# Ledger of designs, part 11: miniprotein binders against q56419

Target 1, 326 residues: q56419
Amino acid sequence: MEGRTLEEVQEEVFKRHGVLVPKKELEDLAKALEEAGLLLTEKVEARLKEEEEKLKRERPMRLAGLSYPEGEREARAFLEAFRASYPGEGEEARVLLMPHLEPSRVPEVYGAALAALEKTPPPERIYLVGVAHRPLKEKAAALPVPFQTPFGPALPDLPALQALDALLPFELFNTPLAFREEHSLELPLFFLKGRFPEARVLPLLVARRSPELGEALKVVLRDFPGLLVLAVDLSHVGPRFGDTPLTRTLAEEARRRDLGFLERLAEGEPEAALAFLGANPTRIDGVEVVASLLPLLRERKGKVLAHRLDLEAPTLSAVGAGTLVL

## First folded at step 11 (miniprotein)

Design k7
Fold by OpenDDE base, look of step 11:
Structure k7 (fold): chain B 326 residues (1-326), chain A 104 residues (1-104)
Amino acid sequence: as target 1 above (326 residues)
Amino acid sequence: SMEEKIRELAEKLAKLAQELARLAAQGEDPEELEKKMEEFIRVFLELYELDREKDNPEADYWLQMTIELVWEFLDAFREGNVEDAVELLMYIAEAAEHLAEALD
């Protein structure tokens, strides 16, 4: 590619992927960066340091007023509307797989999760396992502070978190800044806190598969019983994720892989679910989480309650979401 | 090899991301910033267009992370959220470095 112009690369990408980054947008970006001027790195570093210090005390809401209402009354109405979007009844969950996608994109999938939670006795604690969308220093991490929600703070289970840390070969309490903007915890936590206001939470992120995490959690769950929640999305297909624009064939393949994955999990065969995906060509988001939690998923039978492949029209891309109870 | 090409592009992308973050901080010449942005996007697009081999799960993970972070960066930038855009450049640099390391 020595000697290709930006325009030539853009044209090639457009032809192949149907995505063009307009030159004007790059110029506008350059101008915006220029206007933001000299003080950005020092300001950003100072901000990051300040935010890291704040995260020692609490994790504030980042998506309140955007993805869900900030006010408690409005938040309760939001929950009710989402529950209403799912026409079925739920089942009791010991393990809940639910999405972390923008709620408005897949309301009935979140509704199915709420339906399951209605049939679930209030847990003492919730093990909330999300996906890291930022680099972690270790394969997994936890943030042992209150998470703010419209329903009040979700308080950490410090004894259980400490027990987990003691069983892991790495420091569990790492990369606090990765939690600041992490929607894979914030979005599901909104629904969970709304349903179980008194439950303590273990907010966990997985970057890469950690068999040690699953084994450690299996031990911790004996002394600290609770609800296990996998906050994961499914297939990620289209230009945003490195594919061509969504086609009927690509959508069918994404759905096939999503459902095949969930069905094998519902049969209590998580290893078969992973094997079914192979190289994971449709980029199921939850594979590293499932691979980490194999000891907790084995031999548990359950039911797929909902699934959707949702189109993001501006990028001609799609994301799969599902709700599974075990 | 394709892996070597991805590694080289990842290293370049990481350096460019760091440089952009630095330039944005220093308030340097808009023309230089624009030039580096164009180079960053060119390197990204070149990386983005490569056929991915699915035989290295670690590399695949960091490649996917890098691509997603670049899209988030472009979104933040389009929205005029410059502070978030600079933070995302730092994460892009980190992810791209990990990608390069996974291919060593």
Scores: ipSAE 0.435, ipTM 0.792, lowest interface PAE 1.5, mean pLDDT 87
Fold by ESMFold2, fold request of step 12:
Order: C-alpha cells, then sequence, then structure tokens
Structure k7 (fold): chain B 326 residues (1-326), chain A 104 residues (1-104)
C-alpha cells in the first residue's frame, strides 16, 4: 500500500491535532540509539530479567522523591496537606473509587479519598485494583509480594490471593514486569498504606475486562472481607490521547461523561454507567475495571465526593479524576 | 476498509518497532537506523490520525495502549532515558501485534 511521506503526514497531523514530531528530533533519537552502542538491547533485556527476579520477592518504590516524599515524616505531612485540600467530611466506604493521576494535579480528589478513609473502619485487607499500562499475558494479574512504601511494606494477603488464583480459569500470577512501574497501584497505595498501616493488600491489575475476575472476587470477599478500591482515572481527552486540541466543548463533554458515569455507579447501576458511555468517546480509563467488577458494584449505592478535569496546557489535553464511595 | 487500514498499519508498526530494537542491538548502518526511525514515526502518525474502531472494544483497547506507549517512548528519549526507550519499543511491538490480531 502506498502512503504519504513523513513530512506530508506530519503537516496534516499538526493542522488537525497540534502535534509535531520534528524530523531533527527523530534524527537525534536515531543518533542517540546508535551512540548507546551495540549492546543496548542486550543490556535492557538483562536488566528486565534481573528486575523480574526481584519482583518475585518485593516491589520497590519507583515514585518516591518524584510524586510523593521519600521520608516517612515528610510523607505523613504530605498526607495531611492533601486531606486539608478537601473541605468536607467523607462517608464510610465498602468500595472506594479513587484516581491514580499524579497527586499534585488533583489534590482535593485525593483529599476526598482520605476523608472517606477517615470514616472507614480499618480493614483486614485491601483489594487494590488498578489499570495495566503494559501488556498482560492474561486479562488480569496480581503480584503476591510486599510493596514498599514510605510507611513500611504493604504485605500481601497470600491466602486471599491464592484463593482468588484457584478460582480463575487462568494463572493470576502471570506478568511480574507489568508491576515494575505501575503507578495505578503505587500512587493509591501510598495513601491507603498511610491511612491503614496494618492492612494487607491484594495488588491487582486489569488490562481487559474479565467477568471471571469479578465473579471470583465476589466469592473470595465473602471469606476474606475487606475494602475494595478501584484505582482508576476518568476521561482522557486531547492530542496526548489522539484527539484534536482541547476545546471548551470537549472539556464540557468530558466532565459530563465523567460525572454521569460516577453518578450511575453511585446509584448501584454499573451496567447503566457503562451504557451511558456508549463507545466511550472521552476514553474513561475505569471502564475495563468496572466491567470486570460488575457483581461487586450492583446494588451498592453511595456518593460522588469529588471530581476534577485537570487541564494540561502544554499538551492541550486533560484527564479526569474522581472520588466515589459505595 | 478502515479496519483493514488499521490492521496493516499496526502490523507495520510492530515490525518497525522490532527492527529498531534489533538494529540498536546489532550496531547496523546508522543511515538504516535513521530511515527506520522515520518510517516508524510516519506509520505511527498515520495510525494516530485514524478514527477509533467504535464497535471493536478489543481493538480499541490495543490501539489506545499503542498510542500511549509511543508517546511514552518519545518522552523517554526527551528525558535522556535511552534504555527506557528501547524497553518501550518492545512493549509497542507487542501491543501493535495484538491490535492487528484483534482486527484479523
Amino acid sequence: as target 1 above (326 residues)
Amino acid sequence: SMEEKIRELAEKLAKLAQELARLAAQGEDPEELEKKMEEFIRVFLELYELDREKDNPEADYWLQMTIELVWEFLDAFREGNVEDAVELLMYIAEAAEHLAEALD
């Protein structure tokens, strides 16, 4: 098939989306790859193998000093500042939906999550369900190891994880490397571990919707009760995500989709929430998690505590974040 | 059809990502590396400007992952993280292969 030249495609993409990948930058990238030398890919493969072996023992912090403070004292002050950014009271949660977006971008949304946790009795364990940002070998995965935090290690609930694995038609412990840099677990875990230092964790990722996961979790939660956390972001709009530059119309549509989705979840109607999104034109991140967990969300009523569509001026894009208690 | 065009671009993108990772490992001709990089970005931009497949959730999932991974790849280079960039080429190849398979 014949296609346009790089220059022709770049010109059209710039006009439609405001995105430019200059040819000079591509030349510099190719030169950097060449200058790194003949063994670059072998070095990367060796590092990945070493990291995979480490991940069979523990998952270290990757975002300390970048997204949250490294030291415990500073980390506790960070939590207090975030709580203070939300001027309200929470409600007890059996299910909590919270973001995984960079915390400094949506401080009041994380503050609302902290307010909900204040009203929530300390659970024995937390089912933390994030979104895979790397390919998984299956539709979902877990990593049954301690996750390091500034507040100490978050220990895995091995009996509950093993029970879950036994109920699934696929191996649950299937892609350790996908957890290595997964911020959708690390960022929410910082807040959860800071509030519930004694709770064990089931660190779970969803890539593609898995009805089997939801059914299995419903069974496991009966014998291993705990807090279910959906660590998901909402709308993703703008050129970063394949759209035209953000407009007021696109931003308002994203807000409408976010809030409509959250409100239908708050009514205990997760199927209606998914149907409301249709083809998901604003790319709400949480749809695969919600679709997986339908049996756990049906008939659970609650409240939306906070929402923000965070604008990214440099990329002309935006990401939505919300806090929902059920 | 639009589906066939997306499938062909995804297959090509996956092959180019694999070739870029292999060329970095093998120390091949610098002109060839630059040529492959330009073609990789050209193919990505073609894919990037196409409309989403509204009626194929599996394809839409892999398409969105592929787009985000390519931006992350470019970000890694801009931040001086060349080893991260190579790792991301491996994930891009995998995601694009799944995208093509979802449209087969």
Scores: ipSAE 0.736, ipTM 0.884, lowest interface PAE 1.2, mean pLDDT 89
Fold by ESMFold2, fold request of step 12:
Structure k7 (fold): chain B 326 residues (1-326), chain A 104 residues (1-104)
Amino acid sequence: as target 1 above (326 residues)
Amino acid sequence: SMEEKIRELAEKLAKLAQELARLAAQGEDPEELEKKMEEFIRVFLELYELDREKDNPEADYWLQMTIELVWEFLDAFREGNVEDAVELLMYIAEAAEHLAEALD
């Protein structure tokens, strides 16, 4: 820290990565924080406590009007437009890998997921496994409450959730606030609830790989069969994620790693898929979920239906998304 | 080593995030708050440019979360949502502390 000033570090980071945090912006932020003063000690803490208590009863929509329409009629039209973005046919899925990236950025990837769901018998329940974007108290968590959607509430499968909790060496229902803003559940759920309005849901988050979760889920799925959904994104490359600005070479590498990962999963070889990534230099988002769920992915063969590496022009960065049926 | 540098920067980032939240809540010293904000971003940028040299999935998870949370913190401010920015400081402190622990 004592080595370089802010200006020196900023110059080097700008030269190498093309990102800038101007000193004037930092001055303005400090002033705004000063003027807000007591937000965390009184108002913010009170608001978070109130929201946590509400999350023990239900999880409201946070992205309606932003990522998908709020009204049911418009939401159904939106769903059908996404299906039309993928002109192919799907295949029946016992396990579905689909993205959680903003749907408008990868419409055919979500469309491929819908095509797979068309071929999939309506399940009694959906095991929806997303990626925690806030710290969890444990390696994984669930929230056993209805999740609101434009298609009505997605009801929790309480018996299956309780069975899962009983098999884990930690409390499964451990971090309600982590679900408040979690798009890796909300965005896939929109599509899943739209296609399977009667299915109950196990809304699960993985923070860090948990072999215990995978072993427990294998047991629970035997007694409570359903559709397993890995709601994960793939490569994350570019300055937003610590790289130089996106180049054609970096994009090609990210695509190769995404597809190599997906193809090995499609061969029923999840350990090989993880080994293929090595140190995961393109930061594939789904690795912690896959590593947790190895017992459910082994020997399960399938097909990659879609993939896109999508550019974030403002950040000169890109995120990969794919659809895999097993 | 590179891992030790990342651990030390993560620990410092966590402490600075906590101190920023404390200073904002107290409202006492605008010059100290500004200096802490500059140091917070300086430490973040040093962490941001480093790559881990060892395969450690837990550290990879926390590093990625820390980096993304700091960008969210800056985005919340740019969108005029100072309450979210203050809340994000606490998540940053937690993630960075876990990163440091994962590298021990």
Scores: ipSAE 0.728, ipTM 0.884, lowest interface PAE 1.2, mean pLDDT 89
Fold by OpenDDE base, fold request of step 12:
Structure k7 (fold): chain B 326 residues (1-326), chain A 104 residues (1-104)
Amino acid sequence: as target 1 above (326 residues)
Amino acid sequence: SMEEKIRELAEKLAKLAQELARLAAQGEDPEELEKKMEEFIRVFLELYELDREKDNPEADYWLQMTIELVWEFLDAFREGNVEDAVELLMYIAEAAEHLAEALD
């Protein structure tokens, strides 16, 4: 793009992707950065250090009052409404795949997860495996602290976390700051804590596939049985993710890949599910999680309870979400 | 090669993200900040427009991460959350560095 004006670049991007980054917004950004003045990086660094120190004690809610109610009564009503949005009945889950997308976008998918949880005996512990949307120092990480929820703190299972750490070739307790804003744990945890208030939690993030994680978890699960939850979304298509605006063809392909992935998982064939995706051109979010957990997913048969490809209209992009019980 | 181009853009993006984060901290000349922001956006858009190679899963991962973080950065900025925007610049730099490394 040497020699092109910003406007020409914007026009080209618009033509290709149907999305324009408004020049004014960029100018406003530059101005706002300017106005924020002299101490921003130092302030940010200081804030990050402070936040890291706080994360040694607890993980506070970040999305309370935004994605879900902060108050317990309202939060319970929220759960009930989401459950009501799914007209079906659930099945007992030993493994639950559920979304971490903004709940309001896919209420019936969360409702399906709640339906499954209704049929699931209260576990002693929940292995909550999310997706890292921030860089991790290792392929996977855990945060061994209480996670705040409207239903009270979700307490970590420290013995199980310690057992897991001992079996991994890397330090499990890495990159605590990656957990601070990570919605892939916070949003599912709201529903899980609401349903199973006494369950301890192992909050895990996966950045890249770690076969070691799956093997280690398989061993840990022998001594520390619990519910395995894969908090993953499915296809990410459209301009927000590097594609052209959502078309019927693109949406059909995203749905095909999502459902094909979930169906193969439901048949207990996680390797076939991964192979089906190939290069993952629709960017299924959960691939690294599934690839890490192969030993735990093999030969487990289940059922797809819900699926939705949800349009984010402002960006003409869409995200797939599904609920699978194994 | 396309890989080399992506690598170069990733390195440049990482550097610009770091510079922007630093400039935002130092209260420098608004004109210089604007210029760097424009350059950052140009580099990003160039990277964003490139066809993704499907033969390097690690590079694909970090490219996707970089793109998503840049969008989050833009969103944070639009919302007037400057502190979050600067934090995101640091993550963009890190992700872009990993992208460059994945292509070395």
Scores: ipSAE 0.498, ipTM 0.815, lowest interface PAE 1.3, mean pLDDT 88

Design k7
Fold by OpenDDE base, fold request of step 12:
Structure k7 (fold): chain B 326 residues (1-326), chain A 104 residues (1-104)
Amino acid sequence: as target 1 above (326 residues)
Amino acid sequence: SMEEKIRELAEKLAKLAQELARLAAQGEDPEELEKKMEEFIRVFLELYELDREKDNPEADYWLQMTIELVWEFLDAFREGNVEDAVELLMYIAEAAEHLAEALD
């Protein structure tokens, strides 16, 4: 980039990746940051500290009125509409893999998850394992507080969370701020709480593969039985994720990897599923979650209920989503 | 090497993200903030254009995290959500530091 103007770099990036960061947006950013610069780092830090203190009591909804309705009546209608978007029948789940992508992008995939939940007896507790889209201090984390939903608070299973913490070589209750905006828990939890209003929840995030987590959960599940939910997306391809714009070839490869991954999981071969991905060139989101939960996924046979590769047109990018029952 | 180049860019990106977050807080000269933003975007674009090596899973993880956080930052900025944008700069700095460390 030595000697190139910002505009020349932007044009080159646009040509290569189909994405332009407009100069005007940079100017607007500079102006917004200037206007925000009146908001002292001290204010942002103070806000973060305040938010962290609030997270000691509860996790508020962040996507209510955006991704799903805030009102209970409207939220129930939302669930029914999503269920209706999937024409098939579900199966009883002991393990449910479902997406955490924006629900409106993949309604039938969430509908398939709801179909599975219809065939599932109400669990005493739900182990909800999401993907950390923020840095964690440890390989995994939990937030042992109520999560707000339109159906009331999802209450934590404190005894089970404490049992899990006691078996891990690291502090489970770390990085509370990572949960504040984490949609990989909030979006699936909407559907889960709507279906199972009385279930306790263990909200877990995985950053990096932790074999210790899977072994610990295996022990905890013996004494604290429940539904295991993997809230994971699949391939992430296109400019938003560092690729060229979506092509037919790239989309076909993403679908091949998504389906190949899910099918091997459905056969009870999670190690084969991971091996099939290799270096994970299409960036399957749930790889670290699956790698952490190997002891819980081995020898479990199931069924792929739905899959979609959804195009985000503004960025010429796509995200894979699937629903798997085990 | 490509790894060394990624490490250098990650270190620069982390520093610039921290500086931007700091400058946003101090209400400093709009011209300096604009300049640092341009530098940040330039460093990011250079990093973004590099072919990803897939032989270091730790580095790959943090590189992906860094890229995703920068996109979220740009989205927050476009939406005029300055508070979220500043928070995201802090996360970008952290992720980029981890990326640099994964390549030492």
Scores: ipSAE 0.496, ipTM 0.812, lowest interface PAE 1.3, mean pLDDT 88
Fold by ESMFold2, look of step 11:
Structure k7 (fold): chain B 326 residues (1-326), chain A 104 residues (1-104)
Amino acid sequence: as target 1 above (326 residues)
Amino acid sequence: SMEEKIRELAEKLAKLAQELARLAAQGEDPEELEKKMEEFIRVFLELYELDREKDNPEADYWLQMTIELVWEFLDAFREGNVEDAVELLMYIAEAAEHLAEALD
């Protein structure tokens, strides 16, 4: 007696957003699930338990051969090609903001990060802060294991990670499975490990803003100096993210929001950068990381080296990526 | 209110995702599974089309994760990865539960 049917909802969604989930596809999915059999969910649960135990020892490459080459020689050539895609010079970074979007989509943005790393003295350790794309048990998490790369394992800085854990009001090592497929760490790490092969890593994920993380990191960085990397993307616009198909106007707004955010960060004004976004209408996902790390970003001035709003024609969607040195 | 509508849809989506994973494990006949899948997608599309006008960063976080997970679920199926699709149903249920809690 109430509500809309599937057909009615689909008509409205197609009109407004340009996307469909055809009923035949749903029929085929249901059939495929039924044919997969009685123990499918139990098999998946057993596999996840096994993979969780492996992640307590190491984090293997997931994107080798897909996003970057698996072999070391080819991986070094890949780095050189990406550096060449940014013809400018970098600046020394104490804090680096770089993307985690597919590298081939924004080559000059990663190239700008490499240019900054060329000017940056090799750090003893890298605080790599990404964005969780799977639920975490807490606001933030870390995984204190080697992350495999084509350049060898990126070893964890266990003393710094233990110090960080001790300062937080929650268990830092809380969700190993969330790291299994987390590209926001793996993609930036490829570039960072390639440039700083001796640096240890603190692989960190933020789900929701945690002021406690920022205050704890301020203390840990005093005793364990290193490079802070915010591995974040910017605007997310279009039907993949709940919008209408990308228009020129929406793309212009996303670009304006991205650059305004980055420029205010470059002025050492992270609170102003967050205020500029307001309700965050273009869904900059770096906002939770910045909101967590305010104590580390205040009064640090720097420069925006690169930006691209990457247009994905098949999905009529776009994601922004930038490179900022502080 | 709009927040109450989103909360109710999120709760329903979470339960449907859990039920779909359970039904796959129990070997329900294709017609029952199809009906539940259609209801799941209908509820998702209702949630997906709603505009949230009030600022709530926690709810925004979980809503965006839920939307992206559902599209990833459909992509996994389109690529023939049925086991991945089941795993994603579990994450969708968890994210949608958190979305509902953030609006409670």
Scores: ipSAE 0.766, ipTM 0.892, lowest interface PAE 1.1, mean pLDDT 90

